# Designs tried in a protein design chat: VH-VL binders against p57417. Part 2

Target 1, 135 residues: p57417
Amino acid sequence: MNNLIDTIKKIENILYSLERILKQECHNLLKSKTSNEEILELIKRKKILFKKLIILSQDRLCLEKEYNIFPPYESNNKLNNYWKKIINTCLILRKLNLKNKIIMNKKFYLNQRFLELSSSYKKSVTYNLDGNLEI

## First folded at step 6 (VH-VL)

Design d4
Fold by OpenDDE, look of step 8:
Structure d4 (fold): chain C 135 residues (1-135), chain A 122 residues (1-122), chain B 110 residues (1-110)
Amino acid sequence: as target 1 above (135 residues)
Amino acid sequence: QITLKESGPTLVKPTQTLTLTCSFSGFSLSDYGVGVGWIRQPPGKALEWLALIFWDDDKYHTTSLKTRLTISKDTSKNQVVLTMTNMDPVDTATYYCARIPYDSEGYYFDYWGQGTTVTVSS
Amino acid sequence: ELVLTQPPSVSAAPGQKVTISCSGSSSNIGNNYVSWYQQLPGTAPKLLIYDNNKRPSGIPDRFSGSKSGTSATLGITGLQTGDEADYYCGTWDSKLRAYVFGGGTELTVL
């Protein structure tokens, strides 16, 4: 049972780390000038944390089967309390992730629109046979 | 270039404590996803995993030796230390430290030290 | 007792193909990625295959890995005398929360 408790605690810690990363990502995305390099680094860190979370989750599932105890761990108060924290953090992460995706999408859209507009102006400049601008 | 090197005593008496240090370069334990593990190999025997520590100070130990093993890191020195108490002749082996990379799906050891041979004898 | 089972030894002539099996359970090979290591006589182990079937830089395509169910296989084609070594499979065990190695396979080139 101690192994399961330890695993759950480790999962909680990874989720807290993800929360910190997502908050940093949000902060960077809200800047007037967003650094692409910084965003890419945060994405990399998120991927790494998710990898570890997947492995820990596999550990948890195996241990749950072994001990015949499953979320929300009604038969174990300690596990139940940790699980409540995990669920709460997951809700926070979901909100943060959604917010960041929305901001990212808006920035990308604005950049694309600018590029399209710029391209359209360049293509609209034509000259007649006399070298005069055709308006 | 990534390198790891084990250092410590090569001869230990029974019941004494073994302290091994893994010094590495080319990477940092502050790097996300990175881990360092210890593996030993008795003469003519198979590899045996002992312990693992990650960048976030998450630690794992083999169950059979858990009460005897301590793994720690000093990020500023690029070192990982393994302590094993109550040494016995059966613990005679070549001890390796090795790295777990960050850019993979599973856990594995991509870079290894050359190993240090530890003999436990009276 | 070893968590992963390998044949103690395999042998073949130069140029031939050999396979080394690694048998585990649902908690290790069944749920986790398998790696393979080559250990030449008197040297430290070297990573040969990771994530079931990926080769690190510098490893020739003669070496291949595969995984099915709770078993993994290392394949070596075009066997060379320099391939004579011990080979170990390894993976994470979710139940034990430990990295586990096979017992090793001694490859002899005839």
Scores: ipSAE 0.806, ipTM 0.914, lowest interface PAE 0.6, mean pLDDT 91
Fold by ESMFold2, look of step 8:
Structure d4 (fold): chain C 135 residues (1-135), chain A 122 residues (1-122), chain B 110 residues (1-110)
Amino acid sequence: as target 1 above (135 residues)
Amino acid sequence: QITLKESGPTLVKPTQTLTLTCSFSGFSLSDYGVGVGWIRQPPGKALEWLALIFWDDDKYHTTSLKTRLTISKDTSKNQVVLTMTNMDPVDTATYYCARIPYDSEGYYFDYWGQGTTVTVSS
Amino acid sequence: ELVLTQPPSVSAAPGQKVTISCSGSSSNIGNNYVSWYQQLPGTAPKLLIYDNNKRPSGIPDRFSGSKSGTSATLGITGLQTGDEADYYCGTWDSKLRAYVFGGGTELTVL
């Protein structure tokens, strides 16, 4: 059970890191003179975190089957509390991602490089109500 | 500014192979989730989707023409190529290429080329 | 028969409202998102509506889209003579693994 708790903690930490990155992206996109290098570095960091989330999601599903326990983990108070935080953070990430998409679209006609970045900003990562990772 | 333009022969003889090139600018097929498709329209008739290729090289073809169609991309040249074998006079049509943007929900063609008319006759 | 069925033609006077229907199945309209395209005479198609009811930038709110079950509807209010065109619905079909268009509807402004 310790392995599942550790995996859930890692997922929560990565989602929090993604929230910070999306807030930094929003801040940089709202600046009058935005550095393309700063935005590209944030996109690189997001890609690394998404790859880690995919692996951890696969680990979580395997451990859930092994221990026969599933989201929202009603029989385990500690896991249930982590799961609630994960769902709340995913809602925040969705809002931030949509906001960043709108800002990027407004900059579309001023900078070709922002067109290249837009595919990354259209991405969203969340868990659905069944506990599956969606990208 | 996003633009697409079709090029290729305007006249082809029956049984020959048609090769059409879509050249585009303002986006790249290295962009996540983006695709380019081909649609044709015979004179006075409805639009018919033919094929589609995505950034990750995933490909789709209309079932009725699947054995005759090949779609490929050259990301470095911003080009997508459609090849259709064994042309017949019924394939006379205006051929369009069009972009599918990344969208987490539906598929749709947001920018279209002006089209190129291909006539198949002896 | 076409996978998506549209009326061949519709007509109305300037200033009036028209609706154009698009009927499909669960594998296309039912489980996927619908788009609508306008094709003015002699021109390439242009996107009017995507994701069932969203308008791209530059499309006036006189154009609207909706979906119910396996049917979709394009609405045009305040009809203008410049709206005379062919209108196509389109969507992904999950069973065919293909994009499909309706047969088109010719709109005539009387």
Scores: ipSAE 0.000, ipTM 0.517, lowest interface PAE 18.1, mean pLDDT 84

## First folded at step 8 (VH-VL)

Design g5
Fold by ESMFold2, look of step 9:
Structure g5 (fold): chain C 135 residues (1-135), chain A 122 residues (1-122), chain B 110 residues (1-110)
Amino acid sequence: as target 1 above (135 residues)
Amino acid sequence: QITLKESGPTLVKPTQTLTLTCSFSGFSLSEYGVGVGWIRQPPGKALEWLALIFWDDDKYHTTSLKTRLTISKDTSKNQVVLTMTNMDPVDTATYYCARIPYDSEGYYFDYWGQGTTVTVSS
Amino acid sequence: ELVLTQPPSVSAAPGQKVTISCSGSSSNIGNNYVSWYQQLPGTAPKLLIYDNNKRPSGIPDRFSGSKSGTSATLGITGLQTGDEADYYCGTWDSKLRAYVFGGGTELTVL
């Protein structure tokens, strides 16, 4: 069980890091002078965090089967509390990602190359009520 | 150019604690997504992964040795340190450190140190 | 015993081709990406293949990798005497939360 709890904690940490990245992106998009280089770095960091999240999600699914326990982990208060935090953070990430997409489209007038590169960062990560990772 | 080098004692007595340092250049653990791991190889035997630490201080240890292993980093010195307690003659091996890069789909080790041989005898 | 199973040895003549298998499970090869390493006698391992089938710079295309289900394969064509080495597969295991290596395959070039 401790391996599942540790995995859930690592997922929570990645989601918090993604929240910070999306907030930084929003701040930079709202500035009067926008640096393409800074936005590209944030996209790179999002891809790296998504990689870790996918791997951690696979770890979680394997451990859930082994321990025969599943989201929202109602029979384990510790896991249930972590899961509630994860769901709240996913909702925040979804809102931030949508906001940033709207600002970017308005500011850059559908520049094809910039939008192609930036679109990969707008794929939100969420968990549905059954505990599956949505990409 | 990316290089890694292991350093530490080459001879250790049973029950002592082994401390190995991985010193590297050409990259930094401040780089997003990068990790460093430790692998050992007993004479004539297969590679055995021991532990891993990422840029964000995320850590993993092989289950069989978890209570004996500690991994830590000093980003400003470009060093990763492995400590293994309660050494035994079966721990005699060549110890490698190696880098995990950030720009791929999976985890793998792209650059390896030359290795340091540690003998545990009494 | 071993999480990833490889044949202990393989051999072939110079100029021929050989394949080395790596058999695992859904928690490792099935869910994760496979890498291959070459270890020449007396040296540190060297990366040959990553992300199942990609070659790092400097690795010739006579080395190839593939994955199907819970098995992976390293292919080597145009065998040279310098290819005599031990070859290891490696991947992440989601159940163990650990990196795992196969037991290694000793390649002999007759």
Scores: ipSAE 0.741, ipTM 0.885, lowest interface PAE 1.1, mean pLDDT 87
Fold by ESMFold2, look of step 11:
Structure g5 (fold): chain C 135 residues (1-135), chain A 122 residues (1-122), chain B 110 residues (1-110)
Amino acid sequence: as target 1 above (135 residues)
Amino acid sequence: QITLKESGPTLVKPTQTLTLTCSFSGFSLSEYGVGVGWIRQPPGKALEWLALIFWDDDKYHTTSLKTRLTISKDTSKNQVVLTMTNMDPVDTATYYCARIPYDSEGYYFDYWGQGTTVTVSS
Amino acid sequence: ELVLTQPPSVSAAPGQKVTISCSGSSSNIGNNYVSWYQQLPGTAPKLLIYDNNKRPSGIPDRFSGSKSGTSATLGITGLQTGDEADYYCGTWDSKLRAYVFGGGTELTVL
């Protein structure tokens, strides 16, 4: 069960890192002059973190079957609290993604880059009622 | 440092609604993962868990009393409120509130109030 | 009838050891962590053991906890007259989605 707790903690840390990136995106989008390279770098960092999340989510599912415990982990207070924090952070990430999407739609002066950024900004992280990762 | 205190009426009549307030200090329900619960103990009898509420407003109630119990919190006042409808003499007990901490693997009550005795009669 | 079963009473002389059992099922003790509470006469309960076998600060190491299968045990060594109290086990029950206490055990130090 220590392995599952460690995996959940790693997922939480990645979600916190994603929150910081989305806040940086919001800040950069609100500036009058923003380098497209700065935005592209943030998009690349998000993609790396999404890939790590997918791997960790598969590790979590395997460990859940081994321990016969599943989200929301009501029988283990520590796991339950981490899961609640993960779900709450996903809600925050969703709101930040929506805010950034709205700002991007208003800033049409990012011509050709807008299509690339729009497809990236549409992605959001959540867990469904069965605890499966959805991006 | 951490303290909890129960307050409310000490005497209620059958059929009335009991409202108990848990006022606490040294922690806040804005703190991640923390919860507060209510437990009662009829005179000379065992502890009976009633309800609990977490920082994120997640709530649980004992099955037998679920239709009679409401639990809520006021985070800004550091208070948790329990209401129990349709009081009966069998509900005479000492009522405790207690904290569930965040940083353990199990659920447990680490700090308890001193309790308030509620008598239901006449 | 109770979800968690404890003996109604135990007794021993000062300096001796006692154990208090708590029997449950897979939905509670089997898959969840057990806590123990001491209730001295006329006082509120106090936490003795959490997460099966851990002691809060200020609880002497003569109090110990363990869990095996669907049963948990509180051990008290070096009994003192001040240990006379009621002792309760408690844990989460996943089927009931509720916290449950045992019926309590009255410890008498003769």
Scores: ipSAE 0.006, ipTM 0.612, lowest interface PAE 11.9, mean pLDDT 85
Fold by OpenDDE, look of step 11:
Structure g5 (fold): chain C 135 residues (1-135), chain A 122 residues (1-122), chain B 110 residues (1-110)
Amino acid sequence: as target 1 above (135 residues)
Amino acid sequence: QITLKESGPTLVKPTQTLTLTCSFSGFSLSEYGVGVGWIRQPPGKALEWLALIFWDDDKYHTTSLKTRLTISKDTSKNQVVLTMTNMDPVDTATYYCARIPYDSEGYYFDYWGQGTTVTVSS
Amino acid sequence: ELVLTQPPSVSAAPGQKVTISCSGSSSNIGNNYVSWYQQLPGTAPKLLIYDNNKRPSGIPDRFSGSKSGTSATLGITGLQTGDEADYYCGTWDSKLRAYVFGGGTELTVL
């Protein structure tokens, strides 16, 4: 049972880390000057955290079967409390991830439209090394 | 470019504590996804995983030796330390430290130290 | 007791193909990516295959890995004398929350 508790705690910690990363991503996406390099780094970190989360989730599932205890862990108050936190964090992550995707897509769309409009006026418009438009 | 090197005593008496240090270069334990593990190999026997530590200080130990093993990291020094208490002749082995990379799907060890041979004898 | 089972030894003549099996369970090979390591006599292990079937840089395409169910297989084609070594499979075990190695297979080139 201690192994399951430990695993759940680790999952919670990873989710908190993901929340921090997504908030940083959101912050960067909302800047007037967005750095592509910074966004790419955050994406990389997210992927790494997801990898670890997947492995921890597999650990959880195996341990649940072993101990014959499953979410929401009603028979164990400690596990149940951790699970509630996990669920709450997951909801936050889902909302934040969706928001970030929307912002990113809008930025890409606007940039593309701007390039198309600029090309019609025979003006050279390019992206700089940071991924921002240069007129 | 990436290197790991084990250091510590090569001779330990029974019941004493073994302290091994893994010094590495070419990467940092501050990097997301990176881990460092310890593996040992008794003479003529198979590899045995002992412990693992990740960049976020998440730690794992083999169950059979959990009460005897402690793994820690010093990110500023690029070092990972393994301590093993109450050494016994059966713990005689070559001890390796190895890296877990960040850019993969699973856990595995891509770079290894050369190993350090530890003999437990009275 | 070993969690992953390998044949103790395999042998073949130069130029031939050999396979090394690694048998596990749902909690290890069944759920996690398998890696293979080559250990030449008197040296540290070297990563040979990772993530079931991927080769690190510098590893010849003569080496291949596959996974099916709770078993993994290392394939070596065009066997060379330099391939004589011990080979270990390894993977994460979700039940034990530990990395686990096979017992190792000694490959002899005849």
Scores: ipSAE 0.774, ipTM 0.900, lowest interface PAE 0.7, mean pLDDT 92
Fold by OpenDDE, look of step 8:
Structure g5 (fold): chain C 135 residues (1-135), chain A 122 residues (1-122), chain B 110 residues (1-110)
Amino acid sequence: as target 1 above (135 residues)
Amino acid sequence: QITLKESGPTLVKPTQTLTLTCSFSGFSLSEYGVGVGWIRQPPGKALEWLALIFWDDDKYHTTSLKTRLTISKDTSKNQVVLTMTNMDPVDTATYYCARIPYDSEGYYFDYWGQGTTVTVSS
Amino acid sequence: ELVLTQPPSVSAAPGQKVTISCSGSSSNIGNNYVSWYQQLPGTAPKLLIYDNNKRPSGIPDRFSGSKSGTSATLGITGLQTGDEADYYCGTWDSKLRAYVFGGGTELTVL
């Protein structure tokens, strides 16, 4: 049972780390000038944390089967309390992730619109046989 | 270039504590996803995983030796230390430290030290 | 007792193909990525295959890995004398929360 408790604690810690990263990502995305390098680094860190979370989750599932105990761990108050924290953090992460995706999408859309406008303007420029701009 | 090197005593008496240090370069344990593990190999025997520590100080130990093993890191020195108490002749082996990379799906050891041979004898 | 089972030895002539099996369970090979290591005589192990079938830089395409169910296989084609070594499979075990190695396979080139 101690192994399961330890695994759950580790999962909780990874989730807290993800929360910190997502908040940092949000902060960077809200800046007037967003650094692409910084965003890419945060994405990399998120991927790494998710990898570890997947492995820990596999550990948890194996241990649950071994001990025949499953969420929300009603037969174990300690595990139940940790699980409540995990669920709460997951809800926070979901909200943060959604917010960040919306902000990123808006920025991408604005950039795309600018490129389209610029492209349209360039295509509208014509020159006569003498090389002069036709207005 | 990534390198790891094990250092410590090569001869230990029974019941004494073994302290091994893994010094590495080319990477940092502050990097997300990075881990360092210890593996030993008795003469003519198979590899045996002992312990693992990650950048976030998450630690794992083999169950059979859990009460005897301690793994720690000093990020500022690029070192990982393994301590093993109550040494016995059966613990005679070549001890390796090795790195777990961050850019993969699973856990594995991509860079290894050359190993240090530890003999436990009275 | 070893968690992963390998044949103790395999042999073949130069130019031939050999396979080394690694048998585990649902908690290790069944749920996690498998790696393979080559250990030449008197040297430290070297990573040969990771994530079931990926080769690190510098490893020739003669070496291949595969996983199915709770078993993994290392394949070596065009066997060379320099391939004579011990080979170990390894993976994470979710039940034990430990990295586990196979017992090793001694490859002899005839």
Scores: ipSAE 0.822, ipTM 0.923, lowest interface PAE 0.6, mean pLDDT 92

